# VH-VL binders against q9h9l3, part 264

Target 1, 176 residues: q9h9l3
Amino acid sequence: PRKMVAIDCEMVGTGPKGHVSSLARCSIVNYNGDVLYDEYILPPCHIVDYRTRWSGIRKQHMVNATPFKIARGQILKILTGKIVVGHAIHNDFKALQYFHPKSLTRDTSHIPPLNRKADCPENATMSLKHLTKKLLNRDIQVGKSGHSSVEDAQATMELYKLVEVEWEEHLARNPP
Short names: E, the ipSAE of ESMFold2; O, the ipSAE of OpenDDE; V2, 0.75 times the mean of E and O plus 0.25 times the DockQ between their complexes.

## First folded at step 13 (VH-VL)

Design zb78 (framework fv_nivolumab)
Fold by ESMFold2-Fast, scan of step 13:
Structure zb78 (fold): chain C 176 residues (1-176), chain A 124 residues (1-124), chain B 107 residues (1-107)
Amino acid sequence: as target 1 above (176 residues)
Amino acid sequence: QVQLVESGGGVVQPGRSLRLDCKASGFTFSDYEMHWVRQAPGKGLEWVAVIRYDGSTKYYADSVKGRFTISRDNSKNTLFLQMNSLRAEDTAVYYCAKEGYYQSSAFLRYFDYWGQGTLVTVSS
Amino acid sequence: EIVLTQSPATLSLSPGERATLSCRASQSVDDYLAWYQQKPGQAPRLLIYDASNRATGIPARFSGSGSGTDFTLTISSLEPEDFAVYYCQQYDNWPLTFGQGTKVEIK
């Protein structure tokens, strides 16, 4: 069986008026929730908006941050050939400027059985915090100082495990 | 600059169908979830429907479920709303709306850009 | 569904005065709240997002505050072009909902 990891990224605003989302932190955890990667990442462009309320990123975190090109290489080495789990994961891949095969991608924001277990509409794209509260009875993304990408990646992996057997069987019968 | 331009509104009889189009420009259309929001004459705003960036998932307000179908064509930067079994209560200006951005595993579904709106009048 | 209640329904003021508009949610929406301005015959315009962030091009006289269930939009000194209807919107949970609106009208 293929190895499985979960990923969550933080972005900051760059470009004109901070309208471009650039990678500024990435966390990757293994199947058991152990951290494989967690680094602050320096965008190649000037940061206009730290988006600290959500990202938790401040100027101090950029001082010794890994340059984007180097971080991207490290991250891609971890992701390549693995099943990668994320929540609205297309946003993370976009920030990484990376294409991951659809057959090896699992998006917990787009798994109808997961919503069903949470007593949520199957076609609604639910937030990570709501699914985690409903299914794991745990509050994440608490407070006003920004989110933890490690916490988000860990929650995402735990959510996927709740439907893993059912969803892998579905994908085997209905290849993407 | 970002633009959303709706078309297809008009006067229709109860029980009939109408299709609305929304042409997008000035941003990467295929990166965003898109929404329809309506406003009855002299009343407030009501969210109607959303479609995922890739068109695979669609969700609707209870008032329109089973009657309206949202769709998109990313190659043409166009959003659609197919309205079937129209009722007098569906009379409203219909707005195409672009959501904000995704950040830190949070969906920020405020509407940073709106179309000009297109009026749909359901009357006999 | 999360209900948003705006007060007052109508606010009658003169240019130069401070306007304070309230939006109360039936349950916590954290900071997932936006404010819009709408003028007759026009589409709504985003003013504030994430409870307190001013949208691009919005004058500094507009500010948003609050968190959880109680939110405020403040216009520090009304200009003639500010007389309009204002709506709050939550995006914490489905369905997305709007308040009923507050009309700011000239005295």
Scores: ipSAE 0.788, ipTM 0.918, lowest interface PAE 1.2, mean pLDDT 93

Design zb79 (framework fv_nivolumab; at its last look DockQ between E and O 0.82; V2 from the best seeds 0.77)
Fold by OpenDDE, second read of step 14:
Structure zb79 (fold): chain C 176 residues (1-176), chain A 124 residues (1-124), chain B 107 residues (1-107)
Amino acid sequence: as target 1 above (176 residues)
Amino acid sequence: QVQLVESGGGVVQPGRSLRLDCKASGFTFSDYEMHWVRQAPGKGLEWVAVIRYDGSSKYYADSVKGRFTISRDNSKNTLFLQMNSLRAEDTAVYYCAKEGYYQSSAFLRYFDYWGQGTLVTVSS
Amino acid sequence: EIVLTQSPATLSLSPGERATLSCRASQSVDDYLAWYQQKPGQAPRLLIYDASNRATGIPARFSGSGSGTDFTLTISSLEPEDFAVYYCQQYDNWPLTFGQGTKVEIK
């Protein structure tokens, strides 16, 4: 059986007008929620917008941040061969400039049974915050100081575990 | 620069069908959730439909559910709205709209860019 | 659905005056609220997102404040080009909804 990890990334804005989303923090947890990786990451380009409200990233976090290329190597080493769970995870992979095999990817923002369980529209993408509140009765991403990628990754894993059996069976019958 | 250009609007009778197109440029189209928003003459804005970045998920306002179909062709940077069983109350300027930046598992569904809109008039 | 109620319906002011527009949500939307400006014959233009963040290229005279259910758009000193209809929009939950709009007209 393949090991399962959950990932959540925080991005900052680089490039013209800060419209490029660059990886600035990555957190990875195992099936039990134990932190396997949690690092601030230094983008290769100048940061124009820290997007602190969402990212939680501030200039001080970049002082000793791990260079992107190094961090990417570390992260990929952890993800390789595993089932990777995330929320709208395509954005995380994009920021990592890495794409995990679809058959080994689980996106909690696109699992109809999860939405049904939360009494949400099956075909609508729901925020991690809303699903976590409805299904886990837990508040995440509280305040305006930014997200905790560790907390978000843990919540993502816990949400997936609620529908894991059903969804894995579905995927087995309907491989991507 | 980001551009969204709608087309396909016109005058149709009730019960007929019409397809709208929205051509996108100036950004990576396939990375973003796209929306349709409409505005009846002299009225406010009404969200209509959304489609996921890869087209794998679609969601509609109750007012158009079952009649409208949103779709996209990422290879052509084009968003579509197939409108069937049109009603007089569907008369509106239809805008395609781009979602804001996704950030940290939060969907920021404000619309940072809009097309110029295309007018759909449903009348007998 | 979350209902957004804007007030006043019409705001008549002169250039140079301060404009204060209100948007009230039927339930909390945290800070998932945007403001748009629309001029006749034009598409809406994003002014504010996340309740208080000014969009790129938007003049400093525009500011947004509030959280939860009560939000305010302020134009510190009206310019002639600011006379338009303003809409608030929540993106906290489905369906996405807009306020009915406030028309800022010249006195």
Scores: ipSAE 0.780, ipTM 0.926, lowest interface PAE 0.8, mean pLDDT 95
Fold by ESMFold2, look of step 15:
Structure zb79 (fold): chain C 176 residues (1-176), chain A 124 residues (1-124), chain B 107 residues (1-107)
Amino acid sequence: as target 1 above (176 residues)
Amino acid sequence: QVQLVESGGGVVQPGRSLRLDCKASGFTFSDYEMHWVRQAPGKGLEWVAVIRYDGSSKYYADSVKGRFTISRDNSKNTLFLQMNSLRAEDTAVYYCAKEGYYQSSAFLRYFDYWGQGTLVTVSS
Amino acid sequence: EIVLTQSPATLSLSPGERATLSCRASQSVDDYLAWYQQKPGQAPRLLIYDASNRATGIPARFSGSGSGTDFTLTISSLEPEDFAVYYCQQYDNWPLTFGQGTKVEIK
């Protein structure tokens, strides 16, 4: 079977009025939660809004950050050929300017059996924070210092494991 | 320039149906989850429904479940609200609303842009 | 469902005065709270997101504070254009809910 990784990204605001979301950190973990990649990434354009409350990104993190072009190449090499798990993963792919095959993509924000297990509305897009608290009894994204993409990627993988057998069977019967 | 323009409002009798449209421009529509929010005359705001960026999932306020259907056509940059079995309490201005999404792992469901609204009046 | 209760219902003040608007949530919403301004015949306008961050183009006289269940919108020195209805909204959990509004009026 294919190897599986989980990914989470953090973005900063670029472009006019900081409206554009640009990749500034990416973390990738393997099935066991071991960190395969965790780098701060320098966007190709001026950062208007660090969005630190969410991103955890501060000016100091950009000093030695990997340029976007280089980081993207590194990240895509890790993702190629693998099942990639994320939460609202479409947004991570947008920030990477990348499309991963739908048959190899798993989005924990869009898995009805996972919502059912959490006693959440089946078709509501539940936050990673709430699913993690309900199903793993774990508090993530605590405090006002911003999110950790390592913590979030690890939580995402653990959530997927809870429904992995059922969901992989569902996808085999209902190919995307 | 982000713009949301609702249409399709009007006067309709109870029990009938009406469809609202919201035409979007000035942003990549298919990147965003979209919402309907309504406001009865002289009253506050009530969230009505949300649809996932690709249309694959939908969620509704209890007050409209089973009667309203949210949908979208990303090729036309258009959001829809099909309202069936309309009741007097559905009388409201209906707003199309865009999340202030930052492309992070958090769902930031505040609304940075709103349409002008379209009035739906349900009266016998 | 998370209920947001705003107080006071009406706040009558003169230009130049400080306005303090309260929003209380029935359970913790952490920092997932926004404030909107609405003038007659207009759509709501986002003022504050994440409890304390000003939206783009919002004047510095608007500030938000609080976390958990108790939130405040402060207008440090009222301008004539600030007389409107103000709503809080939580986005911590479904369904998304709004407070019933606080009307800020001249007197």
Scores: ipSAE 0.747, ipTM 0.901, lowest interface PAE 1.5, mean pLDDT 92
Fold by ESMFold2-Fast, scan of step 13:
Structure zb79 (fold): chain C 176 residues (1-176), chain A 124 residues (1-124), chain B 107 residues (1-107)
Amino acid sequence: as target 1 above (176 residues)
Amino acid sequence: QVQLVESGGGVVQPGRSLRLDCKASGFTFSDYEMHWVRQAPGKGLEWVAVIRYDGSSKYYADSVKGRFTISRDNSKNTLFLQMNSLRAEDTAVYYCAKEGYYQSSAFLRYFDYWGQGTLVTVSS
Amino acid sequence: EIVLTQSPATLSLSPGERATLSCRASQSVDDYLAWYQQKPGQAPRLLIYDASNRATGIPARFSGSGSGTDFTLTISSLEPEDFAVYYCQQYDNWPLTFGQGTKVEIK
C-alpha cells in the first residue's frame, strides 16, 4: 500500500577537529532500485575532514553542491508519507535534522530475522557489507576511493525485501 | 573535552555480583554505541560488550554472555555493566570505551576515547 | 573469530631508531584496523584508525600501512616516551578482537 524508498547518506567532518558529522551527499532509490535522488550537498559549516576513504567526497564535489537547506527540502518531499528503509538510518535522519515516524521507518541494521537469515547473531548490529555478502552474495563498498551511497541504498532495499513480509507482519502485531 | 570515568571496581568473592558505572561527558552520549573492554593483569585487551545508542540492542563476548548485562541511562550520560556469577578469570581492569563513528554505511568501531579503568579482583 | 597475530612479541631498540611492528589477521579485515599505545598503569591511547589515519594529536613519526591481512605500524624515530606496549584491533566483524601486543623496550 505505501510507497517505499531506501536512503543512504555520506557525511563529512565539521566543527572542532572534524568531530561533527555533516551531510554531504544523499541518495534515495525506489522499491525497484531506481535512483530518485542523488546529490552532493554543501554543509553550512567549514569542512575540516572530507573522510574521503569512506565518503568518496573530495573538494571538487563541493563546487556545484546543493546548499544544505535546499537539499533538505527536496529530500523531505521525497521521504514524507513513505516507508523509508536505511541501514543505521538514525544517523541519516540526524544528518538531515529530520524526524521520520518510527511506524514508517525500517532499519536493516536492527531486524533480528535478517541477521538470522545471514547466520549472524540476532542482537549484533551487522554492517551493510557483511549482510549483503551473506544474503545476496554481492561485494559492496569495494576499493579505497570511498563508498557509493547509491550502491548502499540499493543493497539496503534488496536486503529489506528478503524479510519484508515477515517483518511487516511483526510490526503489525508489535507496533513501534 | 571528552571524559569517561569508571567506578564500582573492587574485590569480590567468586559467585558474587558487582556493578560498574561509567560517567561520560564532553560529547553527545546518546548518539554513540558504547563498549566495555577488559584487561587481565599482565595480559592483553579483550572486548566484553556493546550497547546500541538508544539501549535497544546489546551484544556480548561469549565468555560473559548470560552473566553480564550492559545498560545505559542517556538522561544521566552513564553506562553500566552488571556482573553476576563472577569467576576468578573475570579479574581484570575494566575500561569504558567510546566507539568512533558511523560513516557511509560502515561502523567504525575503533575506540577514540577510553576511561582510566576500574580494577575488579575476584578472589576468595 | 578473527585472530590478530602481532610480531615481534618484544622489540628492543634505542632512541632514534626506526620501529616496525607487524599485525596479521587470520582473514581479511579490509581497512577496519586500529593501533593503540599503552603505558603501564594507563588506558590504551588511539594512534591509528582505518589502517592508516593518524588520530588527533598523534605525532607524525607514527604511521600505519597495509590492508587486508597484513598491517604495519611504523615509528620513524623512537622518542623516549614511545617505549610502551602496542596493540592492533580489528573492527571488520564480531567479536571485536585485539592482537596480543608488541612491547617496545629500551635496548
Scores: ipSAE 0.811, ipTM 0.925, lowest interface PAE 1.1, mean pLDDT 93
ESMFold2 (binder alone), look of step 15: mean pLDDT 92; pTM 0.939
OpenDDE, look of step 15: ipSAE 0.759; ipTM 0.919

Design zb8 (framework fv_nivolumab)
Fold by ESMFold2-Fast, scan of step 13:
Structure zb8 (fold): chain C 176 residues (1-176), chain A 124 residues (1-124), chain B 107 residues (1-107)
Amino acid sequence: as target 1 above (176 residues)
Amino acid sequence: QVQLVESGGGVVQPGRSLRLDCKASGFTFSDYEMHWVRQAPGKGLEWVAVIRYDGSNKYYADSVKGRFTISRDNSKNTLFLQMNSLRAEDTAVYYCAKLGYYQSSAFLRYFDYWGQGTLVTVSS
Amino acid sequence: EIVLTQSPATLSLSPGERATLSCRASQSVDDYLAWYQQKPGQAPRLLIYDASNRATGIPARFSGSGSGTDFTLTISSLEPEDFAVYYCQQYDNWPLTFGQGTKVEIK
């Protein structure tokens, strides 16, 4: 069957003026959209900006959050050896301080056939919300209290499934 | 302190080429999508081009497609715009701009920081 | 491409008065709309993003409202430094587009 998961992370602002993005939540779903992991994660650095409008993270979520080192170990155990699907997934991997093999990485923000199906320019980077609305006729990231990384990971997996056969064939002929 | 500094503007004849540079500091340049926006004298703002954080995706306004090439050197924190086959209507102040929010689930392409601009005048 | 139409083209007011600037999109842009202020010889300055959120350091007299196709920038009481050109920008779809601008000038 599938050795494929989808990931979405939420980051908060740390460092000078909150310009550094630090991991504060991670959600991982399997091929069918079932949740494999979903935890709030405590950054090792002081949080300057919760970025709540998009992250959905508030001070209350940090009280029982999993420390970064422990969460990272749990997450990497799930990702290692699997095809990992994400949207602008480099941001998630950076926040995890993790390098996943390019051959096993699928970035739905960088798949030309997916943009083509959405009637969008093939070489422009489209948001997850836009692609999900155009291709799945679903509204995600609704409201002003922050995004659900579970919802985003599920949408990302479903978007990839729309192009999976043709994209895997392309990658087999043109390895990354 | 985030800073973007453009250079390379000047007066050039139609049909010629010019390259603009934008030096970035005060943020992790390699993490961000970067844009060029221009403004003709006495006119409004026009989006020109975008480049992904790693340089792999590039997209252009129809008015410059095939003539302009956006590129970046992350090791030097520098964004470039190579302008070929320049026309009188390309006369404008060119700004480099940093997008406001770029995370996996949200690309918010409002511009929180702009350079001061560099003037390109195409005249015969 | 999504066209943004700003109105009025020019707004002539005195310090202390309320300014109301409109931006109308040719199709829905949800909340993906920003407002910028530009003074002569200067780069644009971000005021509002996601239709209603004030950027860091922007005075409370500036507020944004609206969603979909109809957006408003309000300056509750004009200060001398507020006389400038204002642009709206959508980032819902490619290409990114700006309105033609509203000039707020001293009466």
Scores: ipSAE 0.622, ipTM 0.867, lowest interface PAE 2.2, mean pLDDT 91

Design zb80 (framework fv_nivolumab)
Fold by ESMFold2-Fast, scan of step 13:
Structure zb80 (fold): chain C 176 residues (1-176), chain A 124 residues (1-124), chain B 107 residues (1-107)
Amino acid sequence: as target 1 above (176 residues)
Amino acid sequence: QVQLVESGGGVVQPGRSLRLDCKASGFTFSDYEMHWVRQAPGKGLEWVAVIRYDGSHKYYADSVKGRFTISRDNSKNTLFLQMNSLRAEDTAVYYCAKEGYYQSSAFLRYFDYWGQGTLVTVSS
Amino acid sequence: EIVLTQSPATLSLSPGERATLSCRASQSVDDYLAWYQQKPGQAPRLLIYDASNRATGIPARFSGSGSGTDFTLTISSLEPEDFAVYYCQQYDNWPLTFGQGTKVEIK
């Protein structure tokens, strides 16, 4: 058994017209849901759109935010060698400019047994919000002040735990 | 700068097959989920299919499931729709469409760019 | 599937008038709603995403409001080029669905 963590990031819009998604917050929790990391992160480029409705990021959070280069180093030290769980985790890794080994990556948006338990189509990419409601009977991402990456990371870990035994056995028989 | 160009439409008889292509440029194609949306003459818009950025997941509207296959070639920046067992009700302009920006844990499946559309007419 | 009902089916107005278009969802879609404009022979054009955000290049006269099941697209003062068909779209759940459209035509 390897140590397992769950990650969720928030992005803001940078670049022309704010169309580029840049890392602005990262939360990492352990297997039990305890917070290992939760920092606001300052992108190296000018922020055009805070995307506050989804990110929860406001200008005030950037004042003492950790510069991207430093935050990336801290985050990678936590992730390296661990099983990392996320929802649409490729987006988080893209924002981190990081490659995590596929064999140690678990994407709760890409686990057919999880969709089956939720009575959802196996090949549809379901939102974290919907899977959490259907399987944990819990409402996350509530309100209009942005999402909590801590809440999302915790929910993601709990969702993975519902299929962990079955999915790890599947991966052992069918290595990625 | 962002362009999506569909091709492959035409007139076909019921029961036949047709393949549509969508050539993308002006963005990193391999970073985005891509969709097909159709519109019957004089009617509204109907979502048809989606394919994940890496081609691993494909999902379809019930009306086309089992007959249509979506695929992509990221090395050629091209999206495909293979249409088998065509029916009169498949007659429509077919658009390829690109999702907007990505946000962690929220899937924002609105379409910021559309192709010009390619007409498929299924008629005897 | 989530059904989107747009009203009115047709809105007949003159340039300079305010247009108010409704989109009602059969169940909550939170703020996962977009509006598109379509002119004859053209592809749809994104106007509003996430219920209230204007897409790049869209004039300030276009605004979106609402949340949950009730959404409104407002054009504060119609320009000649605004006479078109307007569609709402939800992306809260699968399958993705569109409203049937509202045609804004010259009186």
Scores: ipSAE 0.803, ipTM 0.922, lowest interface PAE 1.3, mean pLDDT 93

